# Ledger of designs, part 34: VH-VL binders against NAD kinase (nadK)

Target 1, 268 residues: NAD kinase (nadK), of Syntrophomonas wolfei subsp. wolfei (q0aze0)
Amino acid sequence: MKIILVNNRFKENTEKKAQEIAGQLSALNVEVIIDNGLDEPYAGTVDFIMVLGGDGTMLRAARRYGQRAIPVLGVNMGTVGFLSNIEINELAEYLPLILREEYSLEARMMLEVAVFQQQSLLTRVFCLNELLLRSNSPRMLSFALEISGQKLEPYRGDGLIVSTTTGSTAYSLSAGGPIADPQLDAFIVTPVASHIINKRPLVVSPEREISLHLLEEREAIIGIDGQIKMDFGAENRVLIKRAPHPLLMVNLKAKPFFTSIDRSLQRQ

## First folded at step 16 (VH-VL)

Design LL15 (from LL1 with light chain T100V)
Fold by OpenDDE, look of step 16:
Parts: C-alpha cells; sequence; structure tokens
Structure LL15 (fold): chain C 268 residues (1-268), chain A 121 residues (1-121), chain B 113 residues (1-113)
C-alpha cells in the first residue's frame, strides 16, 4: 500500500505530525509520500490520500489529487470544519481499517473550471467548493451568465459564486446561498451583492454548463476555493462544468450533516 | 506511450475534398485538444485547426470556409476535411495533441508521422 | 492573429559553438496569472514531424539535452544551443499557443559551419 500525506504547509504542527505518521506507516511496511507544499503534485500512483489539517487543506488536496479517483480521508487537527471525517487522536484506532480498506466512500461532485483567452484554453482547474467572480475595485461588475447556452439578463453586482453542494456551506452560504445536501449533485449560483435586490440563487443541474464573461473593459478576479486567484478581463471567458470524477471521501465514522449544521455554522 | 496514427488519400485533383483521419492510441482521448497542422514542401508550419474531445472546434481564419474537423469519441479518432483543394493545398498534413501539464497547455507534445497530400491535375 | 518572427532564417555554427535563435511575437504571450509564457520551440528533422523541445518559453521537454535552453518573456524569446552537436542540424520553429489561431515562426535552419 502507498499513502500520500497532505498537510498544511503553513502550519508546522501538521508537518511534524505528518512526519510522525509517516514513520508509523513505514514501520507497518506502508510506502509514504508527504506533500508539504510540493511545487507539483506527486506524479506517482497512490492507493490512499490522508489529509492532515482543516477544510483548507482538504480543498487544496482535492484540487491537486481529486481527479485521480483515489480515496481521500480528512483528519482534523483541532479545527472547525465540514470536510474532516476523524480526529487526529482517532487515527491510531482507525488505522487498521484503513490498511484493510474497510471503509465506505462518499462521492462529492467537483467543478471543472476552464479559463479561456477568447477561444484559447489557458488552464483548467478542478475544485471542491466554488468559483468566485468578483470585482477588483469598489465598482460593480457587469457580466454575462449563460447556462447551457441560455443567456440570462446581464448581472450587475460585486460578483458571482458558482458552488458545488459541498461548497454550499462555504462562501456561498455567506453570500446568501442555500444549504445543500452534500449527497446531491448540483450547481449553486449565488449572486454577491447584486444590484438587483433579492436576486435569488439558482440551483442548476450538474448536466448543464455555465459560462461567464465580462461585459465591460474592466479587470476582475477569479477565485477558486478562496485559495487561488486569477486575473479575469474582458478577453477572458470561464466555463464551468461538473468534473468528470468526483472526490472520493472516506467515511470511517458516521457524521450527521443536518443535525450538526446549526452548531457547526455558528462556530464559523 | 501515446501515439497518433493518421491515414487518408494522398493524391487529389483540384476541387476535390481532402479527407484525413487520426487515431489516438495508448492514452486518453478525453480532456485534450487535437490539432491539424500542415507543411508545404520546403516551407514552414501552418496550424489548420483544433477540436476538443467534446466537439468544440477552432479553425484558422485563413481556412475556416473550407475546413471541417470532426471527432468520433467512441473510436478515439478525429478527422480533417478540406474542400475545394488547389495546388496550394499540397503539403504534409500532421495531426497532433496539445499536451497538458496540470491541465494547462504547454505545447504540441505528440505528433502523427504526417501524410503527404498532393493536389495535381 | 499573433505573428511570430524568427531571426535569422539560417544559421551556420561550428561544432561545439553556441547557436542562438531569436523569436518575436507581435503581442505578448504572457499569462500573468500563472506567470507563464505560452511559447514553445520545436525541432524538425527532414522527413519527420516537429518535436517539442521547450515549452513555457524556458522549460525543457523530457529527454531534451541540457545544451538546449529557452529564455525570454512577453514578446522576445531566444533558443540557445550552448554547444552545437552534429545531431542538432535541423529546422527550429517557435510557436505561440496563447491565442487562436496557433501561429509558428517561419523557421530557422541550423547547419554546421
Amino acid sequence: as target 1 above (268 residues)
Amino acid sequence: QVQLQQWGAGLLKPSETLSLTCAVYGGSFSGYYWSWIRQPPGKGLEWIGEIYHEGDTNYNPSLKSRVTISVETSKNQFSLKLSSVTAADTAVYYCAREGLLHWTPYGMDVWGRGTLVTVSS
Amino acid sequence: DIEMTQSPDSLAVSLGERATINCRSSQSVLYRSYNKNYLAWYQQNPGQPPKLLIYWASTRESGVPDRFSGSGSGTDFTLTISSLQAEDVAVYYCQQYYTVPRTFGQGTKVEIK
């Protein structure tokens, strides 16, 4: 068995723990790779991904490795979040199950975000939570939203969020989006401070395609999961689809989603 | 290792339609843009157009009116049609893949061996 | 369209000496968000398809010898062969993949002096 440990490169305690866990796994004849902010994602094959940290670390791991259809376990290290399954102090208890592959998997839809220079592809990104289009100035943006070729009325506002159901409890929620069942596949399109008061969020089929482009010669920002920032101008277009592969999240321990929403959301 | 094999008629008369096919082996067809490029004898390279595995196409404006690129995903193949050929269309035609690193284009990393197409009366 | 212009058209260099090819684009091919230039260099031998040598202006493709290097940013780029070998005799092309249509330089023929 080969396991990759993904820790938070900005938190030394997670690095130390990753080293410790790596030693333990090595003693059990498990091959271990540590991704502590590698310049490039590890290119070799792995059987299991263990994420040490909080939701932010999970989001990064998902972007880096989620498309490989590898089981991903979130191990929380004292943070509040929605994406970890077990606590770090529980790892020893569940390690035998991990090694025997005795766990269930929950498929979480990811976004495929393609950024274009006119008709030319610049890059693609797969992400677990959301894409954010926002103004790079205090002025409102004017942008076009198309869903499956249907052109909606031009948007005016600070920005727009396109989120997965997993991401519904992230920035989309703060912007007034609905809380979605993470077992449901759907896009959530949430306006950010729309010029139109009470502009409603849209719940969109994962089979549809979402396109965004600016209607003015201004600079905007594309944000991915609140961690990646890209410039977005009038000559750019973004295309959002369901990723071809979901993130396979490991369930070692049952965690009720709806019964803990109120408590969890109040803590963030 | 990804390989491209291409085939089609190599001799045409003026006004006929050039038809070439490229097949992808040893790798994923999905997720990539696939291009056609041509090179007249003793001259440089000209990009003809590209197609995404889902069917989206981009053509060189200089050839757009005569070019059709299509895809058959079930066979991992894409094709080129160039109508109303003239002697000026005589060239070696290449199919190629635009490679991706971390889903970012970085160049045409895989090429077919080329097909010489001669237009002659 | 982005026009690509190479210089010189032909270059004769002694074995073991440095060969330098320049490429200029009519507009910038720099993607600022990633700080990457969407510029590639190709080597083509007679009767063969082009071979990718350098991508993102300065990164060597796998298997390419260390004597090949790319530099530049924005609109001005350079391919350098630090020590010309016999097998390096070929035509070299620069290419931008920042916009559609993709465009190539006219090519530079490198020969042994």
Scores: ipSAE 0.914, ipTM 0.965, lowest interface PAE 0.5, mean pLDDT 95
Fold by ESMFold2, fold request of step 17:
Structure LL15 (fold): chain C 268 residues (1-268), chain A 121 residues (1-121), chain B 113 residues (1-113)
Amino acid sequence: as target 1 above (268 residues)
Amino acid sequence: QVQLQQWGAGLLKPSETLSLTCAVYGGSFSGYYWSWIRQPPGKGLEWIGEIYHEGDTNYNPSLKSRVTISVETSKNQFSLKLSSVTAADTAVYYCAREGLLHWTPYGMDVWGRGTLVTVSS
Amino acid sequence: DIEMTQSPDSLAVSLGERATINCRSSQSVLYRSYNKNYLAWYQQNPGQPPKLLIYWASTRESGVPDRFSGSGSGTDFTLTISSLQAEDVAVYYCQQYYTVPRTFGQGTKVEIK
């Protein structure tokens, strides 16, 4: 069995703990690859991914590995969020179940984001929470939103968020979007500081294609899960679809979403 | 390993339609742009156009009035039609894949062997 | 359209000597967000399709010998063969994939002197 152990290289206790866990797994003849975020994603085949840390570390793991359809377990190391399943002090208790594959999987929709220079593909990026389009200057943006070829009235404001239901509790929430059940597949389209007062958040079928482009020459940025930034100008377009594969999150311990909302939001 | 096999008629009369097919073996058809490129004998390479797995196309403006690229996903194939051919269209025609690394384009990494198409005078 | 211009059109080099091919684009092919130039170099032997040598201006494709290197950024690029071997006799093309249409340089024929 080969496992990727994802941690954050800037947090000393996660790095040390990752080495300790790797040693424990090696003693059980499990091959361990440590991904601390510094190097390129591991390219070889892997059976399981264990994420040591909070929601941010999980977002990076999802972006790097989510399209491989590999089970991903979130292990909390302090801050309670929405994406961890067990606590670090419980890992030894659950490890036998992990090794015997005695757990369920929860599918979480991801976004596929394609960025274009006019009609030419520049890159694709996959994300678990959201794409943010925002101004990169004091000036507001004027931009167009299309949903499956249907052109909406132009937007004017600071930007727009397109999130998954998992991302509904992240930046989308701060911008006025609804909290959504992460078991649903949907896009949530949330304006950021819109100067057009009746532009409300939209909940959109996951079968739709969402397209964005600027209507005026302005400096803008595409943000991905709050962790990746890409310049975005009048010559660019972005196309957003449901990703081919969901993130497969491991469930070992019950985590009731609705009763935990307030506590989890205090920790983000 | 991904391989491209191409075929089609090699001899045409002026005003006929060139028709070539390229089949993809040993790899994924989905997620890539697929290109046609031509090379007149003894001359350089000219990009004709490309098609995404789902059917979106981009064409060289110099040819777009005569070019149709299409896809048959059930067969992992894409095709080129070039209408109203003249002797100037005599060339070796290649199909190619637009390569991706970490979801980012990096050039044409797989090429067909080429098909010589000759248009009589 | 981004025009690609190579120089020289042909180049004769003694075995073991350095061959240098230049490529200039009419517009930048640098994707600033990734700091990557969307420029490739191809080698074409007679009767064969082109073969990818270098991508992102300076990264060697798998299986390409160490004597091939690419450099440059923005609009000016160079392919260098540090020690020419007999098997390197071919036509070399640069190509941009930053925008549509995709465009190739006119080619540089490399020969043994």
Scores: ipSAE 0.680, ipTM 0.870, lowest interface PAE 1.7, mean pLDDT 91
Fold by ESMFold2, fold request of step 17:
Structure LL15 (fold): chain C 268 residues (1-268), chain A 121 residues (1-121), chain B 113 residues (1-113)
Amino acid sequence: as target 1 above (268 residues)
Amino acid sequence: QVQLQQWGAGLLKPSETLSLTCAVYGGSFSGYYWSWIRQPPGKGLEWIGEIYHEGDTNYNPSLKSRVTISVETSKNQFSLKLSSVTAADTAVYYCAREGLLHWTPYGMDVWGRGTLVTVSS
Amino acid sequence: DIEMTQSPDSLAVSLGERATINCRSSQSVLYRSYNKNYLAWYQQNPGQPPKLLIYWASTRESGVPDRFSGSGSGTDFTLTISSLQAEDVAVYYCQQYYTVPRTFGQGTKVEIK
């Protein structure tokens, strides 16, 4: 069995804990690859991904590995969030179940984001929480939104968020979007400081295709999960679809989403 | 190990329609753009067009009025039709994959062996 | 359309000597957000399909000898063969993939002098 341990080298003692866990796994004849975020993603075949840290570390793991259909376990290292399943002090209790593959999987929808120069693909990025289109200057944006060939009235404001249900508790929430059950598949489209009186957040079928482009020359950016930033100009467009594969999150311990939501939000 | 195998008629009369097929083996069909490129004998390379696995196309404007590229996803195949051929269409025709590394384009990384199509006078 | 112009059209170089091929695009092929030039170099041996040699202007494809290197940015690019070998006798093409249509240079034939 081969496992990737994902950590963030720049957070507290995650490096030390990753070494400790790698040693414990090696003693059980488990091959361990450590991904601390500094090197390219491991390209070889693996059976399981263990994320040691908070939601930001999980977002990076999802972006790197989410389309590979590998089980991913979030292990909380002290910061309460939305994407961990067990605490670090519980890992020893659950490790036998992990090794025997005695766990359930929860599928979490991801976004597939394709950025174009006119008709030419520039890049494709996958994300767990959201795409943000925003102004990169004091000036407002004027931009077009199209949903499955339906052209909406132009938007004018600071930007737009296209979020998964998992991302509903991230930037989308701060911009006035609803909290969504992460077990639902949907897009949540949330305007950011809209100047247009009738623009409300939309909840959209995951079967839809969402397209964005600017209607005027303006400095804008595309943000991905708050971690990737790309320039976005008048000759660009972005297409957003449900990603081919969801993130397969390991469920070892029941974690009540709705009864703990206030505590989780305080840590974000 | 991704491989492309291509086939089709190699000898045509003027005004006929060129028809070639390319099949993808040993790798994923989904997530890629698939291209046709031609090369007249002793001449350079000319990109004909590309198709995404879901069917979206981009064509060279110089050929757009005569070219159709299609995909048969269930068979991992894509095809080229070029109508109203003339002697100027005599070339070796290649299929190719538009490569991706970390989900970013990096050029045509896999090529078919080529099919010589001759248009008689 | 981005036009690609190579120079020279042909080049004769002694074995072991340096060969240099230039490619110029009519517009920038630099994707600034990634700081990557969407430019490739291909080698085509007689009777064979083209083979990808260099991508993103300066990155060698797997299996390509170290004597091949690419450089340049924006609109001006160079392929260098630092020490020409007999098997390097081929036609070389640059190609941009920043926009549609994809366009190739006219090719540069490299021969042993």
Scores: ipSAE 0.662, ipTM 0.863, lowest interface PAE 1.9, mean pLDDT 91

Design LL3 (from LL1 with heavy chain L101K)
Fold by ESMFold2, fold request of step 17:
Structure LL3 (fold): chain C 268 residues (1-268), chain A 121 residues (1-121), chain B 113 residues (1-113)
Amino acid sequence: as target 1 above (268 residues)
Amino acid sequence: QVQLQQWGAGLLKPSETLSLTCAVYGGSFSGYYWSWIRQPPGKGLEWIGEIYHEGDTNYNPSLKSRVTISVETSKNQFSLKLSSVTAADTAVYYCAREGLKHWTPYGMDVWGRGTLVTVSS
Amino acid sequence: DIEMTQSPDSLAVSLGERATINCRSSQSVLYRSYNKNYLAWYQQNPGQPPKLLIYWASTRESGVPDRFSGSGSGTDFTLTISSLQAEDVAVYYCQQYYTTPRTFGQGTKVEIK
């Protein structure tokens, strides 16, 4: 059995704990690959991904490994968020079930984001929460939104968020979007400081294709899960679709979404 | 691993339509751009165009009025049609894949063997 | 359109000596957000398709001998063969994949002197 152990290299307590857990797993004949964010993602076949940390560490794991259709377990090491399933002090209790592959999986929709230089693909990035288009100057953006070829009236404001339902409790919420049940597949499209009064958040079918481009030269940025930043100019276009594979989150311990909303949101 | 096999008629008369097909084996068709490139005898390489597995195309502007690239995803195939050929279209025609590493383009990493198409004068 | 210009058009180099090929693009092919140059080098033997040697300007493709290296950034690029072997007699092309249309240099024929 081979496992990727994902941690945050800038938290020294977390680094030591990751090495301790890797040692414990190795003693059980489990091959462990540590991903602390420094190296390229491990390219080989693995059976399981264990994320040590909070929602931010899970977002990095999802971006790196989410399209491989591999079970991903969130192990909380401090702040309870929306994406961890068990606490670090419970790991020993659940480890036998992990090793025997006796757990259920919850699928979470991801975004596929393709960035273009005019008609030429520059990169694809996958994300769990959201894409943010925002101004990088004092001036407002003027930009076009298309949904499956349908051109909406031009937007003018600070930007736009395209979120999954999992991302509905992240930046989308702060910008005025709704909380969505993460078991739903949908896009949530939320304007950021729009100067056009009738530009409300939209809930959009996951079958749709969303396209964004600037209508005039401005300094703008595309943000991915609050962790990746790319310059975005008038020559660029971004295309957003449902990713081919959802993130497969491991359920070992029941965590009711609706009864924990207030508690979880207070921690973010 | 990934291999491209191409076929089509190699001898044409002026004004006919060139038609070539490329089939993809040993790897995924989905997620990639697929290109056609030509090379006149003794000359350099000219990119003709590309198609995404879902059907979106980009063509060389110099050829756009005469070029159609199509995809048949269920067969892992893509094709080139070039209309109204002349002797200037005599070339070896290659199909190729635009390779990806970590979902980022890195060049054309797999090429077909090439098909010589001769247009009589 | 980004025009690619190679120099020289042909190059004769003694066995075991260094061969250097230059490539210039009319516009930058650097994607700054990733700090990667979208430039490739290909080798083409007579009667065969091109073979990818170098990608992102300086990264060697798997199976390519260590004597091949690439350097440069933005608009100016170099392919170096540190010790020419008989099997390296070929035509070499640079190619940008930053924009469409994709464009190749005119090619550089490398021969043994």
Scores: ipSAE 0.700, ipTM 0.877, lowest interface PAE 1.7, mean pLDDT 91
Fold by OpenDDE, fold request of step 17:
Structure LL3 (fold): chain C 268 residues (1-268), chain A 121 residues (1-121), chain B 113 residues (1-113)
Amino acid sequence: as target 1 above (268 residues)
Amino acid sequence: QVQLQQWGAGLLKPSETLSLTCAVYGGSFSGYYWSWIRQPPGKGLEWIGEIYHEGDTNYNPSLKSRVTISVETSKNQFSLKLSSVTAADTAVYYCAREGLKHWTPYGMDVWGRGTLVTVSS
Amino acid sequence: DIEMTQSPDSLAVSLGERATINCRSSQSVLYRSYNKNYLAWYQQNPGQPPKLLIYWASTRESGVPDRFSGSGSGTDFTLTISSLQAEDVAVYYCQQYYTTPRTFGQGTKVEIK
């Protein structure tokens, strides 16, 4: 068995713990790769991914490995979030189950984001939460939204979020988007400070494609999961569709989504 | 390793339609742009066009009116048709894959062996 | 279209000596977000398809000898063979893949002096 431990090099406690866990796993004849984000993603075949940290670390892991159909376990290290399944102090208890592959999987839809220079592909990014298009200045953006070839009226506002149902409890929620069941596959298109008062978010079938481009000669920003930043200009376009492969999240312990979100919202 | 095998008629008369097919072996067809490039004898390389596995195409404007690139996903094949050929279309035609590093294009990393197509009356 | 211009058209270099090929693009091929130049170098031997040598202007493809290196950014790029070997006799092409259509330089023929 080969396992990737994903941690955050800027969080010393996660690095230390990764080393500790690596030692424990090695003692059990498990091959371990530690990914702290410094190097390129491990290209070799692995059987399991363990994410040590919080939601941010999970998002990074998803972007790096989410299209490889590998079970991914979130191990929370004292943070508040929605993407971890067990606590770090529970790992020892569940480790035998992990090694015996006695766990269930929950498929979470990811976004496939393609960025183009005119008609030329620049890059593709897979992400678990959302794509954000936003202005790089105090001025509102004017941009075009197309869904499955249907051209909507031009958007005017600070920006737009296209999120998965998993991402519905992230930035989309802060922007007024609906809370979605993570077991449901869908796009959520949430306006960010639209010029149109009370512009409603859209829930879009995962079978559809979403395209964005600016309607003016200015620079904007694309954000991915709140961690990746890209410049976005008039000659660029974005195509968003459902990723070919969902993230396979490991369920070792029952974690009720609706109870968790309700509790979280009450704290705000 | 990924390999491309290409085939088609190598001798044409003027006004006929060039037809070539490229088959992908040893790797995924999905997720890549597949290109056709040609090289006249003793000359440089000219990009003809590309097709994504889902069918999206981009053509060189210089050839757009005569070029059709198609895909047969079930066979891991893509094809080139160039209509109304003339002597100027005599060239070695290559199929190629635009490779991806971390889902970012980095160049044509796999090429077919090429097919010489001669247009002669 | 982005025009690619190589210089020189032909280059004769003694064995063991440095060979330098320049490539200029009519427009920048730098993707600023990634800080990567969408520029590749190819080697082509007679009767063979082009072989990818360098990508993103300065990264060697797997299996390419260390004597090959790429440099430059924006619109000006250079392929360097630090110590020319007999097997390096070939035609070399630069290519941009920043926009469509993809465009190649006219090629540089490298020969042994």
Scores: ipSAE 0.920, ipTM 0.968, lowest interface PAE 0.5, mean pLDDT 95
Fold by ESMFold2, fold request of step 17:
Structure LL3 (fold): chain C 268 residues (1-268), chain A 121 residues (1-121), chain B 113 residues (1-113)
Amino acid sequence: as target 1 above (268 residues)
Amino acid sequence: QVQLQQWGAGLLKPSETLSLTCAVYGGSFSGYYWSWIRQPPGKGLEWIGEIYHEGDTNYNPSLKSRVTISVETSKNQFSLKLSSVTAADTAVYYCAREGLKHWTPYGMDVWGRGTLVTVSS
Amino acid sequence: DIEMTQSPDSLAVSLGERATINCRSSQSVLYRSYNKNYLAWYQQNPGQPPKLLIYWASTRESGVPDRFSGSGSGTDFTLTISSLQAEDVAVYYCQQYYTTPRTFGQGTKVEIK
């Protein structure tokens, strides 16, 4: 059995824990590859991915490995988040189940984001939460949104979020989007500070293709999961589709999403 | 290792349609753009066009009115048709893959062996 | 369209000496967000298809000898063969893949003097 252990190298206590866990796994005849974020993703085949840390570390693991359709377990190390399943002090208890593959999987839709220079592909990026198009200056953007070739009335404002249902509790929520059940497959399209009255958030079938481009020369960026930033200009276009593979999240403990969200909302 | 095998008629008369097929072996067809390139005898390389595995095409504007590139995903094949040929279309025709590293383009990394197509006068 | 211009059209260099080929694009081929130039160099031996040598302007493809190197950024690029060998006699092409149509330089024929 071969496992990738993903952590954040810049957090020293996380680094020490990753080494301890790697030692424990090696003692159980498990081959361990450590990914601390600074080296290229491991290119070989693996059976399982263990993420040590919070949602940010999970988002990076999803971008690097989510399209390989490999089980991914979130292990919380004290950072509150939505994407972990067990706590670090529970790992020894659950490790036999992990090694015997006695767990269920929850599929989480990912976005495939393709950035173009006119009609020429510049790159593809995959994300778990959202793509953000936003102004990179005090001036607002004027931009076009197309959904499966259907051109909507132009948008004008600070930007737009295209999120998964998993991403509905992230930036999309702050911008006024709905909370969505992460078991659903959908796009949630949420305007950011729109100047156009009645541009409401849209919930869109995952079978649709979403296209964005600027209608005026402006400084803009594309943000991916709040962690990747790409310049975006009038000669660029971005195409957003459901990714070929969902992130396969390991479920070892019950995760009562709706009661957790309900409690979070009541603490305001 | 990814390999491209191409075939089609090598001798045409003026006004006929050039038709070539390229098959992909030993690798994924999905996720890539697939290109046709030609080279007249003793001359340089001219990109004809490309097709994405899902069917989207980009054509060289100089040839666009006569070019059709198609994909047959179930067979891992793509094809070139060039209508109304003349002697000026005599060339070696290559198929090629638009390569990706970390989902980012890096040039044409796999080429077919080429097919000489001669258009008689 | 991004026009690619190579110089010289042909080049004769003594065995073991340095060969330099220049390529200029009419527009920048630099994707600034990744700091990568979408420019490739190909080698074509007689009767053979082109072979990728250099990508992203300066990165050697696997199996390409160390004597081949690429440099430059934006619009001006150079392919260098540090010590010409007999097997390096070929035609060399630069090519941009930043936008469509994909365009090649006209080619540079390299020969031993």
Scores: ipSAE 0.620, ipTM 0.849, lowest interface PAE 2.0, mean pLDDT 91

